# Miniprotein binders against Putative pumilio homolog 16 (APUM16), part 7

Target 1, 332 residues: Putative pumilio homolog 16 (APUM16), of Arabidopsis thaliana (Mouse-ear cress) (q9fie9)
Amino acid sequence: MANNNSFSMSTMFNTIQEILNEEPLTVPSPPSRGGYSLFHIRKAEMDIQRIFNFMTGSEDLKDDISVLDTGTLMWMASLMTSDCDYFMVITTNKNGSKTLQKLMGMSDDMDVFFFEAIMRLFIHVMTDKYASYVTIQGMRVFQQDKRELMYDQILRYACFLAGDQYGCIALNEIITDLDDPYYRDQLLDIVANNALLLSNDAYGNFVVQHVLKLRDSRCTRNIADKLCGYCVELSFKKYGSYIVERLLEAGDVPMATVVLDLLACKTEMLIRLARSEYGNFVVCKALELTNEILTADLFYGLVNRLMPYRHLLHRSPRSKIATILDSMSVPN

## First folded at step 3 (miniprotein)

Design f02 (from fer3 with E17W R20E K27E D60L R63E)
Fold by ESMFold2-Fast, scan of step 3:
Structure f02 (fold): chain B 332 residues (1-332), chain A 86 residues (1-86)
Amino acid sequence: as target 1 above (332 residues)
Amino acid sequence: SKVEIRIEVDSPETLKWAIEFAEYLAEDIAEELGVEVEVKVEDGKLTIRIEVSDPELVKLILEWAEEMAKELLKKYGAKVEVEVRE
């Protein structure tokens, strides 16, 4: 860091405090509308406190942005993005984020400043509750060349973002919004390639679930392939069981992958799964879907393995498995 | 493999009731798993012997034995020992 030109959050707060300790500016009586605040901004040169107050102030002042001249807007954009700490204070503030989103897309010249700041702070912006929406807005309103560079960053950090409490939400919105088939397919491939890791992650499982809801056949088959051999283990877990249930519903090939895992596991594990809090829903769904699709070999494979233990399954709360087994017409 | 469960109670009167309950539970597991179960009284102790041909069923039998031990302890104050033989 040359010349200490970057400020820490503490340094920025000290600078704001120094501005607040400045002798009050004598101004004429304010207009009845919020135009007074805009007049202050137009005259303030390098006054970060006034810009901060404007950006983070009441929503009513946002309508006044339309009356700001191009020079004032360019000055504000330049000043807001001149320091990384200052930009983060604005973007992580709920009102600051909303106001910045409104400024984006108004001018290609201004968007250069916002784009450069976002790219410098990409991970920090993407993992914050309010700042992440600034990046999402940029991907919607910036020129194509800038959007493509932002897509490249998403691809680079996709797994890290998927594991973050706010990053996973932003990533899911980006996946939904992505209409470019090249970037969309690359992003889906990254999720599929890391499906086992993400399915076991506190936040990443939501990304896998979101991708499965898109019903992209290629991606779903790739996820099924990566989870092959792990479907029983996942089915004992709350969110893992949801992912396995979605694979069962996703078509013949993903369904077969799940059912073959159930048939390959040890009898003790299968019965324990069928009696478990989350696994019982997986086994029940496997029986229902294999019966509905008339995949007789898979259906009877499951039935024949579960039937000798039907009494244990009758003792399981919230299970429909025993009911399905009992509905079959057998003499003994 | 053979699973042997030995059950000990504190009085002859209690032993009669423990035998009846153990026979009931043994019939349950025999039907569920399709295995042969033998219930005998040897030297004042109740013994249940289960012959299992599928080694994967041993874990289910041990789980059943734990449930049986809990019920016998609750109803009759019984002490239970479990052994697995080749």
Scores: ipSAE 0.000, ipTM 0.081, lowest interface PAE 25.9, mean pLDDT 75

Design f03 (from ferS with K2E K45E K79E)
Fold by ESMFold2-Fast, scan of step 3:
Structure f03 (fold): chain B 332 residues (1-332), chain A 86 residues (1-86)
Amino acid sequence: as target 1 above (332 residues)
Amino acid sequence: SEVYIFIEVDSPEDLKEAIREAEKLAKDIKEELGVEVYVKVEDGELWILIEVSDPEEVKDILRKAEELAKELAKKYGAEVMVEVRE
């Protein structure tokens, strides 16, 4: 008899039919606003609760939504976006976020309500695990004029978002999707200009890593310039070492920036780095790439500084550095 | 494109075991599919992030991620979610 779904097609149909058969709400305001009679407040609260239950119900709503007429969809969109608290409760709910994503892009008129709500609550939406998907969907399906206004907000809050656990993931997806060269270049410039801060941040380092993978030569060189003098410090850290390794792989100029930092540090620091858990991969890659590219001055600069200590490097597990040095050494 | 596997685990002991298994799985996926894979732990949530450069590979990687998510959910009795961001 009973099914396990929170919402069935029958339940959805009955809920929407009930709302449509009722007298329209005078104002789609929160129930707590004391200008209305208790009767009107209760009716508005019941309609909002019905929409909330529909939006946050179980999966399979995609097929149910396709049978709704434009008037019903417009009324629902208007009502659910009339109050910031109601919109946030829906968008921060896993099912509510997914249902809203399915509604977005169905009608330009309906998208106006969703766009305006997202823009009012931009930071709150972008820094929530489920609601951030709503903004990403909007940037994929909304008309260009709305997307450009959303891009402006991304530029304004880029560094804040990069430092947030969910914002950094959403920001990376947006960076990947950005085809507009103006917004793309501005966003890449913001990341590059803040590369040192972001590389040392618990979440921002993922944004720097992501941008480096795009292999944009101008942005990569700008990041290298900002990280110049800090490559050794970063190489001792798990994610910092990944960033430095990507700079080594990114071409002659970024590679030279990293290697010159290695050559500029004290010998004791370089040996400590070469023996460290993450830094050994950086030093190894620097040796491999400078040898491969035939940058003899940089390669031999590293070899000459490491060679006197090769016996210490042999004691470091998983180190390829000692193997490289041994391939070039004569018996001492 | 990025394929995310989110693992929510109720106990700190299970989380440590899930992290070890996730790191092993990330290595296996990286070797088998030639893609970048990251494992991250924040606020008790375990994240496996798979970067997909080729759109043609998205469906194959998503299928493998969904199979893996079902296996992890069964093993740890945890909520596991697979999401694709393109």
Scores: ipSAE 0.000, ipTM 0.177, lowest interface PAE 18.5, mean pLDDT 74

Design f04 (from ferS with K2E Y4F F6W K45D W47Y E51L)
Fold by ESMFold2-Fast, scan of step 3:
Structure f04 (fold): chain B 332 residues (1-332), chain A 86 residues (1-86)
Amino acid sequence: as target 1 above (332 residues)
Amino acid sequence: SEVFIWIEVDSPEDLKEAIREAEKLAKDIKEELGVEVYVKVEDGDLYILILVSDPEEVKDILRKAEELAKELAKKYGAKVMVEVRE
């Protein structure tokens, strides 16, 4: 009688032992232009196929992997990273990505192979749904020197990653995980410096939103500064309006930046914004928050600009703006 | 009124990750809008339930829920639906 873990271990060891028991006894090296016969190519393909099947299988090997000797782990790592296309096929596979993440951090010597492969394929890995988690794991478990080189690549490609469907998700997790003040502050500065571009992007807006949720006063203020003069334009847009609403909620200084932009625009544009699909939520929130925080000058500035056109605001699907303005016109 | 975000997720592993993301976003919505938010799993589907006490807030909350639904649909390749219930 054997349990599944014992049986899985035996199966794993048998597969690896079958490969290792074949000549030559030396650890497989990456293919070189010279010295490979058709026989050696076929054996490497067979070994690669066995590793692929093992890595991408549905069986959870987490508990079994830790008992493998260093030589076996080094051999596996070498073969998995011997070819860029092969490494990508494993890392972009859901099970392959998960299994690789479990192998990472087990041995510094093995991690050199994974680190070098990730660095060579950095953009491709970071913009894939499953492979991106391999890079995130490396940033958590690799030695400090390797992590810093990976952080440097994140800084280099931050804006590109922010604009990618999967890259933006990975970038947000890295921002959350990154505790090193030097790299964290530089990454936040890159996001803030590009806040206008990112706020208008289908995916980059989620990065700006994520950073604002961190409630980092310095970064939030920098984002507000970069969006100053553009808050009205952004508020007409789906993604831009959501970011402007978050700035209104982020504290007195970001709120003032948004409200001052509203007050600086032409009356016709402010009324058009208040009646627009997305902008009405921004104007409503500006009124509610300036009233709640008792910033009387800003609140009455908005009320005085909107009140003469109250009748036009009732023409759109019923907005809370009209309700707020109506409450101000009732004698007490 | 209640605003529901319904998410169909293809696998148990994706569901676990989607639940963590939904709980994080539910906390964000609760803090930003001052409303009660619950994450529920029923028959393998993920629900984010937003309790709205002020009927005038329904439109704003629905817009934000739709944005959240699109983000989750893209991340998990899942079918997402948003609906309002009394």
Scores: ipSAE 0.000, ipTM 0.199, lowest interface PAE 17.7, mean pLDDT 74

Design g01 (from bA with Q10E D14L R17W E21F R24E E71Y R74L E78D)
Fold by ESMFold2-Fast, scan of step 3:
Structure g01 (fold): chain B 332 residues (1-332), chain A 85 residues (1-85)
Amino acid sequence: as target 1 above (332 residues)
Amino acid sequence: SPETILKRAEELILKAWELMFEAEKLLHQGDTDKALELLREAQDLLERAMELAQELGDPDLIKEAERLIEYVKLLLDDAEKLRQE
């Protein structure tokens, strides 16, 4: 019976209050060299350190953060956002980011501090692995006026974010969560308008792929239009071929755009594509879909160009194209 | 060597990124002229990084430098907008 060694909600509450050294009397302000006694300067430094330790420490005590009174919560919010560098240290820490996300949405008065801090360093917050989730949470829980200002920043920096290792992940989460048709359509238009650049980018290709998965007819057709003339070039590349395969699967109009690019290229290029590591999957998919959908002209256009090289295609590694040609009732 | 050129390009990019961070902070504080000074320095560093990336012939590094050059232009536009307010 070691009651002293067992955590209860009451014990956790008392522990949190002890860590934060009881309730603060006043909202802290940044120290002034000319205006503060040494006691006040030292007190602010100790308070900052305690909040940092609480925010970035173990998750065990933080599920009960709602037991803290309004004064303590306002004091913490004010202090952690009083310095840009301090805010970034908290938000770029995995535990700090998670804890901050739990504080957001608890009161409109606190959210003003968090919103202003996010907006000061928007791009640096959005391009960090953990801090980006703080911005995503703000877009979910802040008041409409603040969310609109955040959407405006996302629209302004969308292409930059799409090209970033962590920004592309955050952008995809935002696209998935975005319910406002105005901001959604604008963001999808930016992705579509930059589809060629992004499809060739190490990270931006994931944004194009994500948007195509949404099955938004207008956006998909706009992407197909922007990639028209480039489908063969993209199909030689690993991620470019994935995008082209998604366009083939996305309906009759995007499929036709891809197939017409294949038919427009020289026979030598088409055979080289059909025998390539990634392009063989694109040509195979084009044949399968044109045969299944009522597009006889496109199907026979591909067959007639590939059939003379059937023997060469049979010797290509892992290619199903020759097998498909053989399985079709096409007279030689 | 190619490794030395890569290291120099990466160092220039990191310095530019830090200057852009300080510039964002200064823009928030209303120190627009100082922010513009740092952003122009960052732009010069990124242009030098682009030259090294092109010399190296590294398409990924060229794309990264291009992306950051566009970002610094957006920050310069923001700073100029604030300067006129």
Scores: ipSAE 0.044, ipTM 0.572, lowest interface PAE 6.9, mean pLDDT 81

Design g02 (from bA with D14E R17F E21Y E71L R74W E78L K81E)
Fold by ESMFold2-Fast, scan of step 3:
Structure g02 (fold): chain B 332 residues (1-332), chain A 85 residues (1-85)
Amino acid sequence: as target 1 above (332 residues)
Amino acid sequence: SPETILKRAQELIEKAFELMYEARKLLHQGDTDKALELLREAQDLLERAMELAQELGDPDLIKEAERLIELVKWLLDLAEELRQE
């Protein structure tokens, strides 16, 4: 059992579902630009507008923040997290997000307020350009039991976040930063298990590409296994072709999976792929890598299927394939 | 059983935390009297959770209950200040 947070996950889940199914709530008017010292304001005189001005105000607030007393900081943390709309206005503001990140980790007592607000608004925070960095900071600086609850939420919503324009960026940073092997491996398994769906998604493909860049051999092999049979289809698509090229570069087993898909398709389809806008780069890379690694069966399998159509390939835009094939015969 | 005591303590802490959240929202909205009622209820729940944590002898749970009791006392002090304004 975690030792320092007891928030109800069932209550949180129900709240998130209600928010996702409603029209966006009206947020308070944008706070005015500026900052001011809290040293000259009594705790009891502070209101949310003053906090907005402080949080979203001037660059170089770090020195002012570091000298504020504990009571003032607790007051600020309590008030800005007392209302979901107030918290979202602060966290979705570029300066507000940066200032909040600086306050996080300063006090375990303050972190209770920030953690609760993040968990209550998890999906909304994670799908915003600036607010998502508040969650990422929490995962770096909060106590272990709070971080584990946040990891559980990431695992629950990983596929949804991967499909979101800002969620995919935040998810990729979390994947890079996550050093806990249990949660890291679970997250990588979720990405790999959903690799076909994500590779065909407008944003999810960036998550698959990012995971492949990590060069985790277990995860890469699992991705290759899930994409087996689909490498030709993916290679006709812009981002799908990038994923297939990364698999070709990822080692002998993922490379073989891609090349065997190419060899398994009908010759007409292979020639169409070799002449296509994106697929020509995949076929070219497959030839180059199988030749460099000296995998003769795979290299000559490709050569034998392409060679009868060499003259068509000479007329293909951006194709180096014909040049490679010509180098395998007597002089060009 | 120890497992039953642990679950009861956890449920009390979860309920107290939700009451504290509602109380903070009410304090910001100016409904200080209702906030005080919820904070007092939260304090009672946390004191019960502390008793269970001590019975179980779990030092991490005791520390968590202590932190939340200090936090609810701080919120009660804040609510009284706001009430007088």
Scores: ipSAE 0.000, ipTM 0.416, lowest interface PAE 11.9, mean pLDDT 80

Design g03 (from h3h with R40E Y43L E47F E66D E70L K73W D77E)
Fold by ESMFold2-Fast, scan of step 3:
Structure g03 (fold): chain B 332 residues (1-332), chain A 85 residues (1-85)
Amino acid sequence: as target 1 above (332 residues)
Amino acid sequence: SPEEILKRAQELIDKARELMEEARKLLEQGDTEKALELLEEALDLLFRAWELAKELGDPELIKEADRLILEVWRLLEEAEKLRKE
């Protein structure tokens, strides 16, 4: 696709809405379809209550689970996944999630029930604190064909998940664990292509930071390319400044992208950045790194822009920039 | 009241710090699974504290929550690396 640095939050929101409309998230009521009698409905309610009590009762259930026969396990798996509400009640419970994770991978036949429920409720599961780990476990223990379908869903919802308080945590674990080069590269490309939006998002910035810490050269350069022209704006913001600092540390090319943005801005803006709560760390790091790797043009470009205003930088409570500039007045 | 929101945010931050310290000790002992569990709980508490801090408009509290969130992310990365060893 075309390089699109103008991708907006409105565009991202519309894309997410289209995805959600394709995959309706409505949780159906307890089973009443297919001609079930009232007796069968009440029995299912009693049975699921027993299953809920078993699943949520204790964290030390490993030994208890191992003594259950295959018929009982299949019955439990079938019943707890027979209704979206039943599955969500169990998976959003801390103990229920952990117990379900232990049941997963025990039998391919049983895993079909869990897989289908996860896929049907994908967004609800992935944006819940405890249920998200059920999906992560499925990606670890399910058969390859099921895992690939789950990877496809992660790619589909990656930006939405990155913007969610629990989804971003789960997404970062998946990014770290994903060994398949095709799916890994596609996921990293999605993050990089959306780096500007994610860097400005309350939770998505953690995904960008996590990806930069992987030290993947291709992905880091793609992120730098997408943030080119925006490094000054980002550096005034708390999380944006952290991302820019990571780019400065990521090698010659990402560092040059940041420093050139600093040099391209107006002097008034550069001085304001150097005195700002977050931007002073960016300017300081840019000076330190350009001096270390002997990029003289970039280093002296920054020095020449800042030196006339050195007296203003001494007044900033968190600035080390003045100390660096002052060191240049003493011959070594 | 703003005072009650401040107190709640500080309680969440304090609990998160306790969980982070316990998680560090567990990582040193090689109990990476329990450490990951505690770090996930700490992160949840810190996101809640961060939202309350934003509601208050308290820049120092927002800064403290942000710093701790990043610290938890770093510990989570360390725990995941150790788990793969």
Scores: ipSAE 0.000, ipTM 0.224, lowest interface PAE 17.4, mean pLDDT 78

Design g04 (from bA with R8E K15W E18L E22D E41F D44L R48Y)
Fold by ESMFold2-Fast, scan of step 3:
Structure g04 (fold): chain B 332 residues (1-332), chain A 85 residues (1-85)
Amino acid sequence: as target 1 above (332 residues)
Amino acid sequence: SPETILKEAQELIDWARLLMEDARKLLHQGDTDKALELLRFAQLLLEYAMELAQELGDPDLIKEAERLIEEVKRLLDEAEKLRQE
C-alpha cells in the first residue's frame, strides 16, 4: 500500500499544486473601514460588502454576535458561502477567520453552510495561514458526521499538507488534537508509510519529527522500519540527516536501527559520511549516544570502523569525531 | 475563545523555542545550513504567535514574542556570518 500510495500521492501532489497556482481571487473593494453596530447590520440590508466589513472588522464581536437572531445568522452564513472567492477572502483575512470561528458551532443549520464551503475549498483553506484555523475549529465544534468527513479529507491530503509551509503547521496541530483512535492511528500510519519522502522534504521533516516526539511506540517502530536500510543515504542529505539524528534520540530501538545501518555500509561510505557536510553530525551523535547509554557493542563497532582513518577525520575542520576517537586512544 | 488563542500562542512560542535551541546546537556543531533552516521556520512560527498575542491583548505574551523575534533575528545574522566564513 505504501509503495502504491507513493506513486499515486506524487501525482495527487502535482494536481493539488496546479489548483493552488490558480490566479488571485477577485472581490469588490470593501466600502471603507468603519465601526459596525449589530443593530445597524440587523436593521439595514445585509449585502456582500457590508458582511465583508462586519466579518473583517477588528472589533470584538463575541458579545454582539449573541444578540443576532438565528434567521439573521443563517442568512449571513448563506451569503458568505454562496461564492467560493468571497468565502476565501473572508477566511484568509485575520479578523474574518477569527469572526467565522466564533460563528461556528452556534447552530447546526448554519454549520452546514460553513462545512460545505470548507469541504469545497479544502486544500486552499488548509494551506492558508488564517483559513486553516477555520477548518481546525470545525473539527472541534461540528457534529460528528461532519467531523468524520473532514478527518477523511485530512487522511486524503496528509502528505501534501505535510509538504506545505502552512499546511504542516495545521497538520501537526490536528495530529496533536485528534482524539478518535481510528482516525489518529490512520493518520500516524500515513506519516510512517511516507516517512522516507517526508524526511527529505523542507516541511515534511517537521511532521515526522512531531510524530516521533509523540512517543507512540507503534508509530515510532513503523517509522524506523520504513527508514531501515536508508539511514546512510538520508544522512548525506540536509533534511534526511536531521531525521536520522532524531531517530538516534527517539529510543533504543530506533537508535539501534540507525547504528546498524552505519555498521552495515562499506568502510569507504562510512568514512565519506563521517567527513560529509551533514553526515558528520549523524556519525558524531551516534558515537555520543551509544557511549552515553553504554551500548558497548554498538559504540565499539563504530570506533573500530573509524579508528584506522582517524588521521583523515582530524583533517576535517568541522568534525568532532576525531576528538571522540582521541579520547579512546589511551597510550598502552 | 481567549483560552484557545492563549493555548495556540503558547504552543507556537514553545515550538519556536525548541527550534531556536536546536539551531544553537547546530551552530555550535558547525552545521550552519540546517541552523538557518530551523531559524527561518522559528521566525514564521513567532510571527504567528505575535499576531495571536496582539489579538489576545496580553502584554506579557506580546513582550515575550517581541523578545524571541529579536533573538531569532540575531541568530539568523550570526548563522549567515558563520556560513560566509
Scores: ipSAE 0.019, ipTM 0.486, lowest interface PAE 7.5, mean pLDDT 79

Design h4x
Fold by ESMFold2-Fast, scan of step 3:
Structure h4x (fold): chain B 332 residues (1-332), chain A 111 residues (1-111)
Amino acid sequence: as target 1 above (332 residues)
Amino acid sequence: SPETILKRAQELIDKARELMEEARKLLHQGDTDKALELLREAYDLLERAWELAKELGDPDLIKEAARLIEEVLRLLDEAAKLLKETGNPDLAQKLRDIAEELHKMAEQLRE
């Protein structure tokens, strides 16, 4: 229950020293016929338990880890990746994930073990809350050839990851961190090409929102193009309305796409949207931005559609729309 | 005013804590159905508190709401284990619906 809270630097150091004082893990010489030994199995189980306790203990290990020699690091990496279940238990633990992230990048030879384990378990690690950060760290510190193979897997599974509760978070981190224009542009193209599907997905909408925050003009315009005709539908939804508001803020072309959708819908739907919980913010922002940017045709198009229903909009809670419309009316 | 918003957010958080504690007791007693109802109510209160905290721009309050949402997720995991033991499909659907909303909230708080 309180195991992690009882971990100390002294305990972790003693664990490392105890492991280091034992013979290195090498392929054992084949035993003679009948030389099978439970001792070797039990010793391996004890060493794995010690590594597990070390890895999942407190976060006060950065300085201690940095003083370990290459042989010790290689042994630890080999042991941790010797079994898929051991690796997953460590990587899905909050402290284990953090400690593993600190070990990565310390030795190219050691990173081979971590890379192979991550690639073998790619979808499992990418869809876990804590293990996904191990993969993200690999993309930051591994050699270029390994990073490119990891990027290829991200491209292959981008839409699947976007639809996963933890995969979408990891994908957003990767999109933010990617400075390689080839892989970054490919990822952005996949998101944009699937913008309609993702915007209506429980988790994928967060990926679309994140990409729009990057202010990449080409990608934003591609997203606007894919969402053209659907802006009103999305604006009734909590997260869909956030996407539409970001399109309004993203420049003349995305803004025009949204406003033209508003102008194309039936008056009853536009008024219902303006009075709705989330849609009122979209309509308000459309009015404010079209007025500010001096797109008079779009601004007055919206004003003319809403003005006959001004009194209904005044009855809507805390709507700025009615206030904007009032400022446009001539005094009696 | 900022002071009024702060007070409202804190009151919502306090009420959510009370509901979560009652839900924990109900789960211990095997009353999973009632516990899920209280956890849903606690989630709704925390979502409102989180929106108010964002409006205020108060990082500590945002973190507190996020911490409590993570605690609600833990209680839902306990409810899911009880559900698997009892084999109730209607309760399973109810749990999935609540979990979906909480995961959406968790993603929003991470940003």
Scores: ipSAE 0.000, ipTM 0.148, lowest interface PAE 17.2, mean pLDDT 75

Design h4y
Fold by ESMFold2-Fast, scan of step 3:
Structure h4y (fold): chain B 332 residues (1-332), chain A 108 residues (1-108)
Amino acid sequence: as target 1 above (332 residues)
Amino acid sequence: SPETILKRAQELIDKARELMEEARKLLHQGDTDKALELLREAYDLLERAWELAKELGDPDLIKEALRLIEEVARLLDEALKLRGNPDLAQKLRDIAEELHKMAEQLRE
């Protein structure tokens, strides 16, 4: 839910920002923003300010990029990428990012300029709200040799990107899109090997949650192994509890890792967890799943430890734990 | 500290509420352009407050920020109806409804 909410919220915030950035008009806009035509662009007459205006302008000014000749496009791409500041001004602008994404994949020769600029500014591009989409587009449309070099950079900086506000979103998109099993498995291994650090990070937890949603059994088991001994501590935390709940849902081995952590902790800690804001959902799910999948030893292990305190659990934040325990007791 | 983050988020929310109320008055006066300028500022403050609320992990504060962003979307809908742009106004209503659902879905 946290990752879905974050992605959905980013999309809505981008739409609100787009609306707020549009010039207020009291009359209907002209049929075209007239006088500006791509046919009037001349290679010799174009300067960096015209490129900025073209790239960052409204969509009406970009209606037919295909009418620009190859020479004009190549010159424009060369000039745009000739200075790091020029490229960053364009890529960090919402319209500039969108326009650049449309230009990418049109010509292999032109893509060389964009690829080299992205590689030179990789961290800066990947940690920006709009520029990160440019890198994602490159990984979709560039030739295989360039995509592999970009994958190498993702592997190199994966943990740093996972800890960044926008980098984590971009990394999750890349993980979803990545169909090359070598790079995919390497990236999943990096996430799993760093699962404890990332699960406790403000943004890295979204990467761990996203990877668990992929239902990759090898990666999920590796994450469970790394979080073994820490499931109780994580379950007290909002996003940590989401990760632990996903491990409970991920099959017998990850579920057992979580439940064994619950059974290994002191009774005071287990009751405090069951009564906590986030931990009650973890304990409830552990009971439901151990009962459902016929792990009777784990189910009754939890029931036996919680039952003496059922009255405290009835007085806790909204939870199904007390209801489950009540269904196990005989009326006396 | 968490206390410092909470105070910053509350200050941003309070300032955003002030700007939104001024924008509402401007819309009633027919000054749509000035209202949109204040709504841009209010939105920027609320986006920052929402980020701080997420860092703090405070569901009430997150809910409050989302509710106010919903209200900004409603005010933008009003402004765009006054301008005669019904398609854009509908997009803002859809956004406001989704923000409302998100605020309702917060655990507790």
Scores: ipSAE 0.012, ipTM 0.548, lowest interface PAE 8.8, mean pLDDT 78

